# VH-VL binders against Cytochrome c oxidase assembly factor 8 (COA8), part 21

Target 1, 167 residues: Cytochrome c oxidase assembly factor 8 (COA8), of Homo sapiens (Human) (q96il0)
Amino acid sequence: APERGAERRDTAPSGVSRFCPPRKSCHDWIGPPDKYSNLRPVHFYIPENESPLEQKLRKLRQETQEWNQQFWANQNLTFSKEKEEFIHSRLKTKGLGLRTESGQKATLNAEEMADFYKEFLSKNFQKHMYYNRDWYKRNFAITFFMGKVALERIWNKLKQKQKKRSN

## First folded at step 17 (VH-VL)

Design ji11 (from jh9 with heavy chain A53P)
Fold by ESMFold2, fold request of step 19:
Structure ji11 (fold): chain C 167 residues (1-167), chain A 124 residues (1-124), chain B 108 residues (1-108)
Amino acid sequence: as target 1 above (167 residues)
Amino acid sequence: QIQLVQSGAEVKKPGASVKVSCKASGYTFTSYGIEWVRQAPGQGLEWMGWISPSEGNTYYAQKLQGRVTMTTDTSTSTAYMELRSLRSDDTAVYYCARDQRYDFHKGYSPFDYWGQGTLVTVSS
Amino acid sequence: QAVLTQPPSVSVSPGQTASITCSGDKLGDKYAYWYQQKPGQSPVLVMYRDSKRPSGIPERFSASNSGNTATLTISGTQAMDEADYYCQAWDSDEDYVVFGGGTKLTVL
């Protein structure tokens, strides 16, 4: 599904972070749908004091987004081209033109189009299986590093409290 | 082997008609369409139209509407292209080519096999 | 009335990579096809569906199509590759097929 992997809510401070104008806030930001993939990209915030672990998490998220964007951009383009090719080939076989009398693009009826949709899904089934497998693997890695970052932040807070107690 | 063999060269006067034949072999003739393409000497390729032998459906290039007729004879596995009201700028090599029917895996390619070409010269 | 524009000629040395372009409005939204025509011979399909190669066509032939431009690429160009090359796409007006004007590849 297109909305899976398109967006991931980042951890935000309780009750404080909602929307941080200007457009480049102190939080990740979700942009409009990409023209080619039809997915909404995340614009990642890069803090000046980012730890190596935080950098690794951000890079994993960026790489996953790029991979997901590329996959769907390629699939959408292929779908569009093959759909037009199918329609044109069937219209040609029928001896019909590419345009209706009104000047609109000629199309096929729903039964004929169903044949295209069925065959397109069938021949892409294995590719989507591999996509789903890789999607889960990437999300597992991201979740794992989110836990590691959270633990790192807890330990840093505890050291901060120990320093304040000793002052 | 798949082969398209065309009729021999022809010389015609302006205003006459020409009918080029294209005999197919090595495949089921009625399972594929026939495309027609011409090429003026020293120039590029120009699509003329196509015919489906099984249904008899045709579709002609806009430039040639009213001057061209494409037919088939399934008993001899032969396609024909007739061009009427010939002009000097109709001097060209005329090719037939096989129209690969759409396949979900291979897609569609309208020119997978070509005939040897037929030179038609229009002069006084 | 779609138009596919190709350069009239391209020259390469043997062993070098030749690139032949084909430009058309939003051509990357359509499948592009490529044909090779050697002097005195009929055209031969060398690429279909943008980048797919028919059986019997050497791997040194490749192609791409994006934006307004399709490109046929011949790596390790040989003297036998000297020919005219035509791109082809579907027309969206009334004709199903449009060819580019052709590109003469010269191998020097």
Scores: ipSAE 0.462, ipTM 0.753, lowest interface PAE 2.2, mean pLDDT 84
Fold by OpenDDE, fold request of step 19:
Structure ji11 (fold): chain C 167 residues (1-167), chain A 124 residues (1-124), chain B 108 residues (1-108)
Amino acid sequence: as target 1 above (167 residues)
Amino acid sequence: QIQLVQSGAEVKKPGASVKVSCKASGYTFTSYGIEWVRQAPGQGLEWMGWISPSEGNTYYAQKLQGRVTMTTDTSTSTAYMELRSLRSDDTAVYYCARDQRYDFHKGYSPFDYWGQGTLVTVSS
Amino acid sequence: QAVLTQPPSVSVSPGQTASITCSGDKLGDKYAYWYQQKPGQSPVLVMYRDSKRPSGIPERFSASNSGNTATLTISGTQAMDEADYYCQAWDSDEDYVVFGGGTKLTVL
């Protein structure tokens, strides 16, 4: 079986959003869009008395977020590189410069760009299918754990009420 | 085997013109572009321009615009680069190279084959 | 015109890893290419599209491109690897192609 050479995925540098939520906040915060992925990161709140289930949920959300950030950062980078190369190659083939007579960046027409998009999507179709599959799996798992955490919280509240009635 | 064979060394006077040839073999000449790159003694690589043998389209480096002309003869699978109004600073080794076209499926490998180079000396 | 900056020279001992950098504005948004040129010879493509290796190039050659810097890495450097190395990218301004200034790799 020919060893599929591990395509070293050039990991786009995770531009950690410099957004820091207020230290006293008890809520999740949404940061600005990441420059590479264009996804808004969520800063998850960590309760002082975080239960094991809550911790597991938080970790799963964080991992899923990181997975999404990495996927889209890499995808956007690949898209940008291929798009640029396509445009340059097409302009070059036409004998056109990179700039118009007015000094503007030369562009391809909508039809030519449509061809690029079609080919790019076709080439990456399987990758996107796998992404979508994994996205659903992850989100279902998150939803499941959200339900468990909700039940745990209800149960804990009921126990506290019973203890207060007994004293 | 893919080969690019260039013409021999040239000595020219300032103001003269030089025409360097690049004969391609081992592949379909019209399916690839030809790039020209020069290298002054002890200096780096400088891109000069590109020609499409199939379409005859050309694009030249801005610095050389008006002085350089690239042509091809498909019957002989030969590319030509003419540089006019030669100066002392045009003294360099001139290279032709094969350029692949962008292909979504095959990838893109520019400058995958090079000629042996042609030394052009411009001296008074 | 886009400028690709390379160190003028890099020295490495035999068997060690050599690293040659190429820096340019928004280079990370473009594909980088690498060429090896031995004295008196024509350039040879050694890496294309950041990290792809042409047929016939040894596995000890690898490359990456991140941020504004492309890097050529030669693991287990050999005496035969002594050469000038040039990075190349698409230009976004005037010309289609830009080369780096070149790096002389010396194997000590």
Scores: ipSAE 0.796, ipTM 0.928, lowest interface PAE 0.6, mean pLDDT 91
Fold by ESMFold2, look of step 18:
Structure ji11 (fold): chain C 167 residues (1-167), chain A 124 residues (1-124), chain B 108 residues (1-108)
Amino acid sequence: as target 1 above (167 residues)
Amino acid sequence: QIQLVQSGAEVKKPGASVKVSCKASGYTFTSYGIEWVRQAPGQGLEWMGWISPSEGNTYYAQKLQGRVTMTTDTSTSTAYMELRSLRSDDTAVYYCARDQRYDFHKGYSPFDYWGQGTLVTVSS
Amino acid sequence: QAVLTQPPSVSVSPGQTASITCSGDKLGDKYAYWYQQKPGQSPVLVMYRDSKRPSGIPERFSASNSGNTATLTISGTQAMDEADYYCQAWDSDEDYVVFGGGTKLTVL
């Protein structure tokens, strides 16, 4: 499970992460796991003289995080709802109630639950395939732009050193 | 086309019993559950219980436990609901409805088709 | 006991969007279902699993469910949409099924 995802702080609906990084920080910050996606959001630093290439990289990372956070928040909620629906339907089939004699929620045996988990994965296979494809595409692009930014910074440093030596 | 056709209206005295029938057509009767719901005049829907035609398993609403019996006859594709020891507050329209069990591909669709309703009046 | 609370009535003009709410504790953690009942008729399923529409239900019907509230939305409301609407979810404490109290939609 990736530790990093996308989340937009200022437009978030009810129930999203409330982590707010220090305003004076010169670093990216990793917040606590989001309640819905279970992913840790990154809060990106924006330098004052950010180049167009650096901005493009940061926005791509922010967009990727938002996309990843939303995907897993939706998948986790769907999983939880379908799991509960499955348990209730099987308890109905058995003629059993929702509570045991001790007052605890009734549950199914491990084999029945394993059948649910396997079928849920099979049902969502294509959706996860598209997620994996897009995840790799995004990570390749991010890595590529990280390389371009690194070369841009090295080039600018070399220009500055050559300028100082030539005066 | 899927249909649930219920028996006609009944008038009963307090203390009597009533048995409402629900004949299913247009689908495989044993592949779906049958739910029973009632609605007192001018009031909302109240769930009564569920029966599986294939296994014969039942589950009744806690308030009705001991007074209600649900059965099926798979040879006629008919479900039955019997309510005993009738009271005046049992006056209601009684509905049967089809219940699609959880299917990994279709999901769960409770009460997807309803019968026309059977008015049971308990008076005097 | 789980309780699903609906407003007793909602009025809209023809062509406007009607919004019928159903409130319950953590209702967004469960699937919600919606039924339409016209006078003298049996209920008809109009939305299932929060937002799915059965075959034969017009596209102007939509629904959502989050937090404590499920909402049935009818866009371009027509006179034929005048009916009672019930939400439904499961009951964790007593029985498998709980219905909301119903909302009378009036198209004026």
Scores: ipSAE 0.518, ipTM 0.782, lowest interface PAE 1.6, mean pLDDT 84
Fold by OpenDDE, fold request of step 19:
Structure ji11 (fold): chain C 167 residues (1-167), chain A 124 residues (1-124), chain B 108 residues (1-108)
Amino acid sequence: as target 1 above (167 residues)
Amino acid sequence: QIQLVQSGAEVKKPGASVKVSCKASGYTFTSYGIEWVRQAPGQGLEWMGWISPSEGNTYYAQKLQGRVTMTTDTSTSTAYMELRSLRSDDTAVYYCARDQRYDFHKGYSPFDYWGQGTLVTVSS
Amino acid sequence: QAVLTQPPSVSVSPGQTASITCSGDKLGDKYAYWYQQKPGQSPVLVMYRDSKRPSGIPERFSASNSGNTATLTISGTQAMDEADYYCQAWDSDEDYVVFGGGTKLTVL
């Protein structure tokens, strides 16, 4: 089995959104978009009487979120770097400077950029396929645990109703 | 084997011009850019500019604008760098290097091959 | 002009890990490149696009780039690794290429 050289993925700094939900909130909160991933993090509520299943679901959601945040943070950074390098290389090839006469950053036309996007997508196609696959797997697992938690809650409600009728 | 072979050492007087050659071999000359970098004795690397052999387009470092001219001869796979109005502070080893980034579809290894360097001494 | 700052020298004992830093404004948002230059020789590309290693470069060479700092790491440093190391970025306000000031790595 060829040792898949662990591509040390330059981990984009996990900019944990400093958003702190109100202490008395009984709901999940959505934070502002992360500066790297552009994804809005969810701050998951932790109930006082969290069941083991609820905890497992929460952890799975958190891990999935972190995974997703990291993926897109890295992808966006890579995209940004490659895009900039493409622009610079093309401008350089044209004998143009990085800035216009007006001092603005020089840009490429839409056609040239389309070529970049096409190439970038082509190069990253497999990566996106793996991401999608793993995304579905994770979400399936989350959905499954959501169902279990829902059933548990129903069962607990029924038990409580029975106890109230017996007293 | 990919090689960049530069011309020999030059001694010039202030105000003179020097033309350094860089002969490329082992690859398609027009498919890559040529970068020029100089290094003064005991100093760091200074980028001078680049040329696209296929298109003849050039871009020079701002500091050298008006004094430097880069050219290529595709028939001989040779790049040239001419520096005019030489000063004592132009005393340096001059390097040519291959730039793979000319074509975005190609590899992303700039300066992947270097010439052996050409010492240019400017002395009165 | 964008300035890349390197320490002028780094010393390491044989077999130890050497770390050479390159600092620049928003360098982590750009690709960093690294070159090795031995005395009397031409520079050699040792790392490209932050962490990619060219063919022929030993695995003991690694690099990272985050925030404002790129780092070249040489694990198990050998006497043959004694050289000047230069970082490089491809974008600046005026020129397409900027080099760091260089770091002399001494293997003691």
Scores: ipSAE 0.798, ipTM 0.929, lowest interface PAE 0.6, mean pLDDT 91

Design ji14 (from jh9 with heavy chain Y102F S109T)
Fold by OpenDDE, look of step 17:
Structure ji14 (fold): chain C 167 residues (1-167), chain A 124 residues (1-124), chain B 108 residues (1-108)
Amino acid sequence: as target 1 above (167 residues)
Amino acid sequence: QIQLVQSGAEVKKPGASVKVSCKASGYTFTSYGIEWVRQAPGQGLEWMGWISASEGNTYYAQKLQGRVTMTTDTSTSTAYMELRSLRSDDTAVYYCARDQRFDFHKGYTPFDYWGQGTLVTVSS
Amino acid sequence: QAVLTQPPSVSVSPGQTASITCSGDKLGDKYAYWYQQKPGQSPVLVMYRDSKRPSGIPERFSASNSGNTATLTISGTQAMDEADYYCQAWDSDEDYVVFGGGTKLTVL
């Protein structure tokens, strides 16, 4: 009797991208789009001699990425659920079945769906405004720390050049 | 107060028909739909179908296609469910429930109010 | 036909937390609804759209939906909470509405 392979129960989406970069990577890697958020995760490189400023920048980037992943995963899920409910409600109201005579899934026309999209966007407008505000704040902070790290690297290179000239 | 009041218990023979009424009050009848659900003794809930009170559009559960007819009378704010060709396995408590239309702002709350139920017994 | 699976019974002591699960294919991608039915009474909506509570339902009732499982949680369970609980979702295949098999909650 062939052992029916235990279908691995897809555990709850732990937001950890299953993408593992090569261990010998010396740069950041971009993974495939996440199935929930549709955002491409970045795996940040960790230098052997990471400075405290570099570490702070990396952590801030990682936290911002996680925040983005969670926001869009939740937003996409909410959108999908509301869309499905809308479609079913409208089909039911029309006295239509869930399947066409050809056995295909019944759909609404483009005009009806346009109404859904318009209303969904209107309803979520404030949420998107707050998201955009916070997105800019986070990216500004990241850019600021990128500047600090760049200055630190320049300073360290200058010190090394001076030490080589004195020897 | 929102209320759904159903007709009294019915005893029918196999092959007969039964018509259950559900009178709605306390809200605008034509702004909502009516759902029908049945429950056999000691069993779970079974969805039967839906009717729009405004348009009169209906959708029935596949299992009951051809045997069930749902209607509304807007003048009396009353919904009706007729089940034909009754069998012993149709013995159940039949419920009407209010179904809210999809609303972008308020959300969707199906089955927010229920009738008291109507016992239909099918016996030889 | 979409099938929603519930445990047939759950027992809890007074004051403890009761959890009732409802599992179905792609249930995590749909809204779940919950109904309470006491003996000899009509069902009452206790939760809608996964986690929303209707007016008049106590705050001890909460719900969530994750993966393919919806969960109704009753914190500080009381004797009056003894009832049958049914989950409900939209069907995408045959019928518009599907109910779970129901769970009898007993407060010991």
Scores: ipSAE 0.753, ipTM 0.911, lowest interface PAE 0.7, mean pLDDT 90
Fold by ESMFold2, fold request of step 19:
Structure ji14 (fold): chain C 167 residues (1-167), chain A 124 residues (1-124), chain B 108 residues (1-108)
Amino acid sequence: as target 1 above (167 residues)
Amino acid sequence: QIQLVQSGAEVKKPGASVKVSCKASGYTFTSYGIEWVRQAPGQGLEWMGWISASEGNTYYAQKLQGRVTMTTDTSTSTAYMELRSLRSDDTAVYYCARDQRFDFHKGYTPFDYWGQGTLVTVSS
Amino acid sequence: QAVLTQPPSVSVSPGQTASITCSGDKLGDKYAYWYQQKPGQSPVLVMYRDSKRPSGIPERFSASNSGNTATLTISGTQAMDEADYYCQAWDSDEDYVVFGGGTKLTVL
């Protein structure tokens, strides 16, 4: 029940069910998927009595989210551009049009598209390995600071009890 | 040293046909496509179509369907563009350009090398 | 169908930065290309895949593509840069290629 103490289970509504503006919410909530990254952003709650350590944790989470959003937005855009470029090039080589008789975008068969998907992943393999490494590093750091915040809350609760008994 | 050398200027009457040649050198002709682009005097670039040098497959701009034929002769590394039923508004400089085949590492570079252009004048 | 819109002309003083725009619906979802054409000459590719520069093109040429607009930028503009500039993208409808209308760059 104390704001920052060792109590790790505050009652809070989840922000997961659907995106809507918080009214009297004291918890993070999840917004709709970003158009470019296809990731759902977390909108972080900033408590009025946020400690410096709590602020550091929140900023680390925000920066990690922004980093993750930027990486996937860039990768998705590059994937889309190169996929269209590949499809157009192969259709052009075959002397085919860009649209079917029904007006649907022409595409390639699954075997041809598999060539693109495999090559795109291979070309970007090292970049994805560095992304995975950095993702794990960031999540480990976040977990570590979550532990530090929890310890800080326990310590502050104990200091409050010690002060009350001395009075 | 990649070069595309086109045939000389031509003067035609309305209703005639013209065939412009584009001789490629300095690269493997069958590894690239050839694009054709025209430019009326004082105006911008207009895409006409393309041909695959290896397979002879073609795709023509919608506006020119039925009037244009593109061919290649791989033995001479030469592309040809024939435009039939000429009209006065077909007066233009006609360019050929190399169309780089898609490469997963370097991507796609259309129109990386251009011919010098062939002026076709349709008098009327 | 697809239309790439360029300003008809742009003027710049020597040594200054010139900026030529190319507008099209969701152009930033496609790769954009730029060509330079000097009077009486054939076009020359100066930028490809949005922002890449071919060998032999001076470093003062750069480009970007985002949203509905691609931009060719020439820093330290010289008299030899006076030319017509065309943007180009892949068309997704009937024809494979669409060119912009061209921009005449004047260096004065």
Scores: ipSAE 0.423, ipTM 0.751, lowest interface PAE 2.5, mean pLDDT 84
Fold by ESMFold2, fold request of step 19:
Structure ji14 (fold): chain C 167 residues (1-167), chain A 124 residues (1-124), chain B 108 residues (1-108)
Amino acid sequence: as target 1 above (167 residues)
Amino acid sequence: QIQLVQSGAEVKKPGASVKVSCKASGYTFTSYGIEWVRQAPGQGLEWMGWISASEGNTYYAQKLQGRVTMTTDTSTSTAYMELRSLRSDDTAVYYCARDQRFDFHKGYTPFDYWGQGTLVTVSS
Amino acid sequence: QAVLTQPPSVSVSPGQTASITCSGDKLGDKYAYWYQQKPGQSPVLVMYRDSKRPSGIPERFSASNSGNTATLTISGTQAMDEADYYCQAWDSDEDYVVFGGGTKLTVL
């Protein structure tokens, strides 16, 4: 089946002893959304016979995931903190309390909040442009190494087939 | 230079009132708020409340509701804090501090400049 | 009501790194601020918005805020850094401002 063939990462050469518990994944898998970044992490499997190119690709993917998780976790937290700071400063200026009479957190109406959203987007525009540039660079590098690994695996299979017949 | 100069030390009896002044200079008084903070001897900082210099809007710490009144006089760039029904545990140094207005790029910075403090001693 | 907890004192040797903590429930969801108060003086703002340093504050002052803990760090601590340090956060249930209890930094 196509699903199993695409996801099998742990193909070891003959003669290699290994143990992989049946209830435990022996391949990459995608976890639930991270609480802070809202991104789904990939959990990478490290096979015993990982080539230098395969190792480079895995580390690049791990680094990119960590960078991306950190970026969005930081952005989401900054947005939340600055939003609350804005709301509190405007309520304070009006002489209003932090809670309504029912005990709920006081807030500003949509027109008042529009000032915050507009300025936050404007302030972060260049930061997001640099993020997009770096994201593109990282994903291009990952795709390039994925191609190199694919060619390495094809080449090794062809050499093994040729070696068997030449001997 | 930005300065907040407070009135001199005072000695009061329990049940009396005290009014501390805070004269601002070196900036546009009506563009900022004034915060009041007190510190009992050997103790930490306790926030008392805030006043808008231009509109006179106030917000007081809940512990002090009903006993504190904050006012401003924009013609003299002076803020006032009056504490009534004084008790011995009101003995403290009373500070005024500038409330730096929210700036979208710099954010909100409370307490960016402080007065020198006014010691109020409440004893029989 | 929100509560910010600081250790009562911290001692360091000159040139060492001092670390002063401020603990509060979900404090990392708020901006934290730090003030220095020397004996007989009014407080001075030394860090704002978690990790920003005002003009005139030496680079050896830094700060962070995550989880339940904000931390003020003074690298290469000098005798002139001996003071009381207060953390402060915004967003209490009934008041706008909450201060920590203060930490006396002693440089031995």
Scores: ipSAE 0.369, ipTM 0.719, lowest interface PAE 3.1, mean pLDDT 83
Fold by OpenDDE, fold request of step 19:
Structure ji14 (fold): chain C 167 residues (1-167), chain A 124 residues (1-124), chain B 108 residues (1-108)
Amino acid sequence: as target 1 above (167 residues)
Amino acid sequence: QIQLVQSGAEVKKPGASVKVSCKASGYTFTSYGIEWVRQAPGQGLEWMGWISASEGNTYYAQKLQGRVTMTTDTSTSTAYMELRSLRSDDTAVYYCARDQRFDFHKGYTPFDYWGQGTLVTVSS
Amino acid sequence: QAVLTQPPSVSVSPGQTASITCSGDKLGDKYAYWYQQKPGQSPVLVMYRDSKRPSGIPERFSASNSGNTATLTISGTQAMDEADYYCQAWDSDEDYVVFGGGTKLTVL
């Protein structure tokens, strides 16, 4: 079996949003869009008395978020780089400069760009299929753990009420 | 085997013109472009321009605009670069290189094959 | 015109890892290419599209491109690796191609 050369994924630098939620906040916060992935990161709240199940849910959400950020950062970067090469190659083939006579950046027409998008999507189709599959798998897992945490919280509240009635 | 063979060294006077040839072999000449790069003694690489071997379209570096002309002869698979109004600072080794077209499947490897270089000396 | 900046020289002992950097504005948003040039010879493509290695180039050659810096890495550097190395990228403003100033790699 030919060893599939590990495509060293040029990891886009995780531009962790410098957004810091208020220290006294008991809520999740949504940061500004990441410059590479264009996804808004969620800053998850960590309760003082976090249960093992809550912690597991939080970690799963964090891991899924990081996975999404990395995927889209890399995808957007690859898209940008290939798009640039395509444009340059086409302009060059036409004998056109990178700038118009008016000094504006030279662009390709909508038809040429449509061809690029089509070919890019075709090339990355399997990658996107795997992403979608894994996205659903992760989100189902998260939803399942959210349900478990909800049940745990209900049970804990009931126990506390019983203890208060017995005293 | 893919080869680019350039013409021999040239000595020119200031104000003269030089025409360097680059004969391609081992591949379909019209499926690629030819890049020209020069290197002054002890200096880095300077891009000069590009020509499509199929369409004959050209694009030249801004610095050389009006002084450089690139042409191809498809019958002989030969590219030519003419530089006019030569100056002392045009003294350099001139290289031709094969340029691939953008391909979604094969990738893009510019300058994958180079000629051996042609020394052009401009002296009074 | 885009400018690619390279260190003028890098020295490494045999068997050690050499790193050559190429810095440019928004270089991380473009593909970087690397060329090796030995004295009196033509340049040879050693890396393309940031991290891809052409056929015939040893596995000890690797490259990356992130932020504004592309890096060529030569692991287990050998005496035969002594050469000038040039980075290259697409220009966004005037010319189609821009080269770095070159880095002389010396193997001591």
Scores: ipSAE 0.800, ipTM 0.931, lowest interface PAE 0.6, mean pLDDT 91

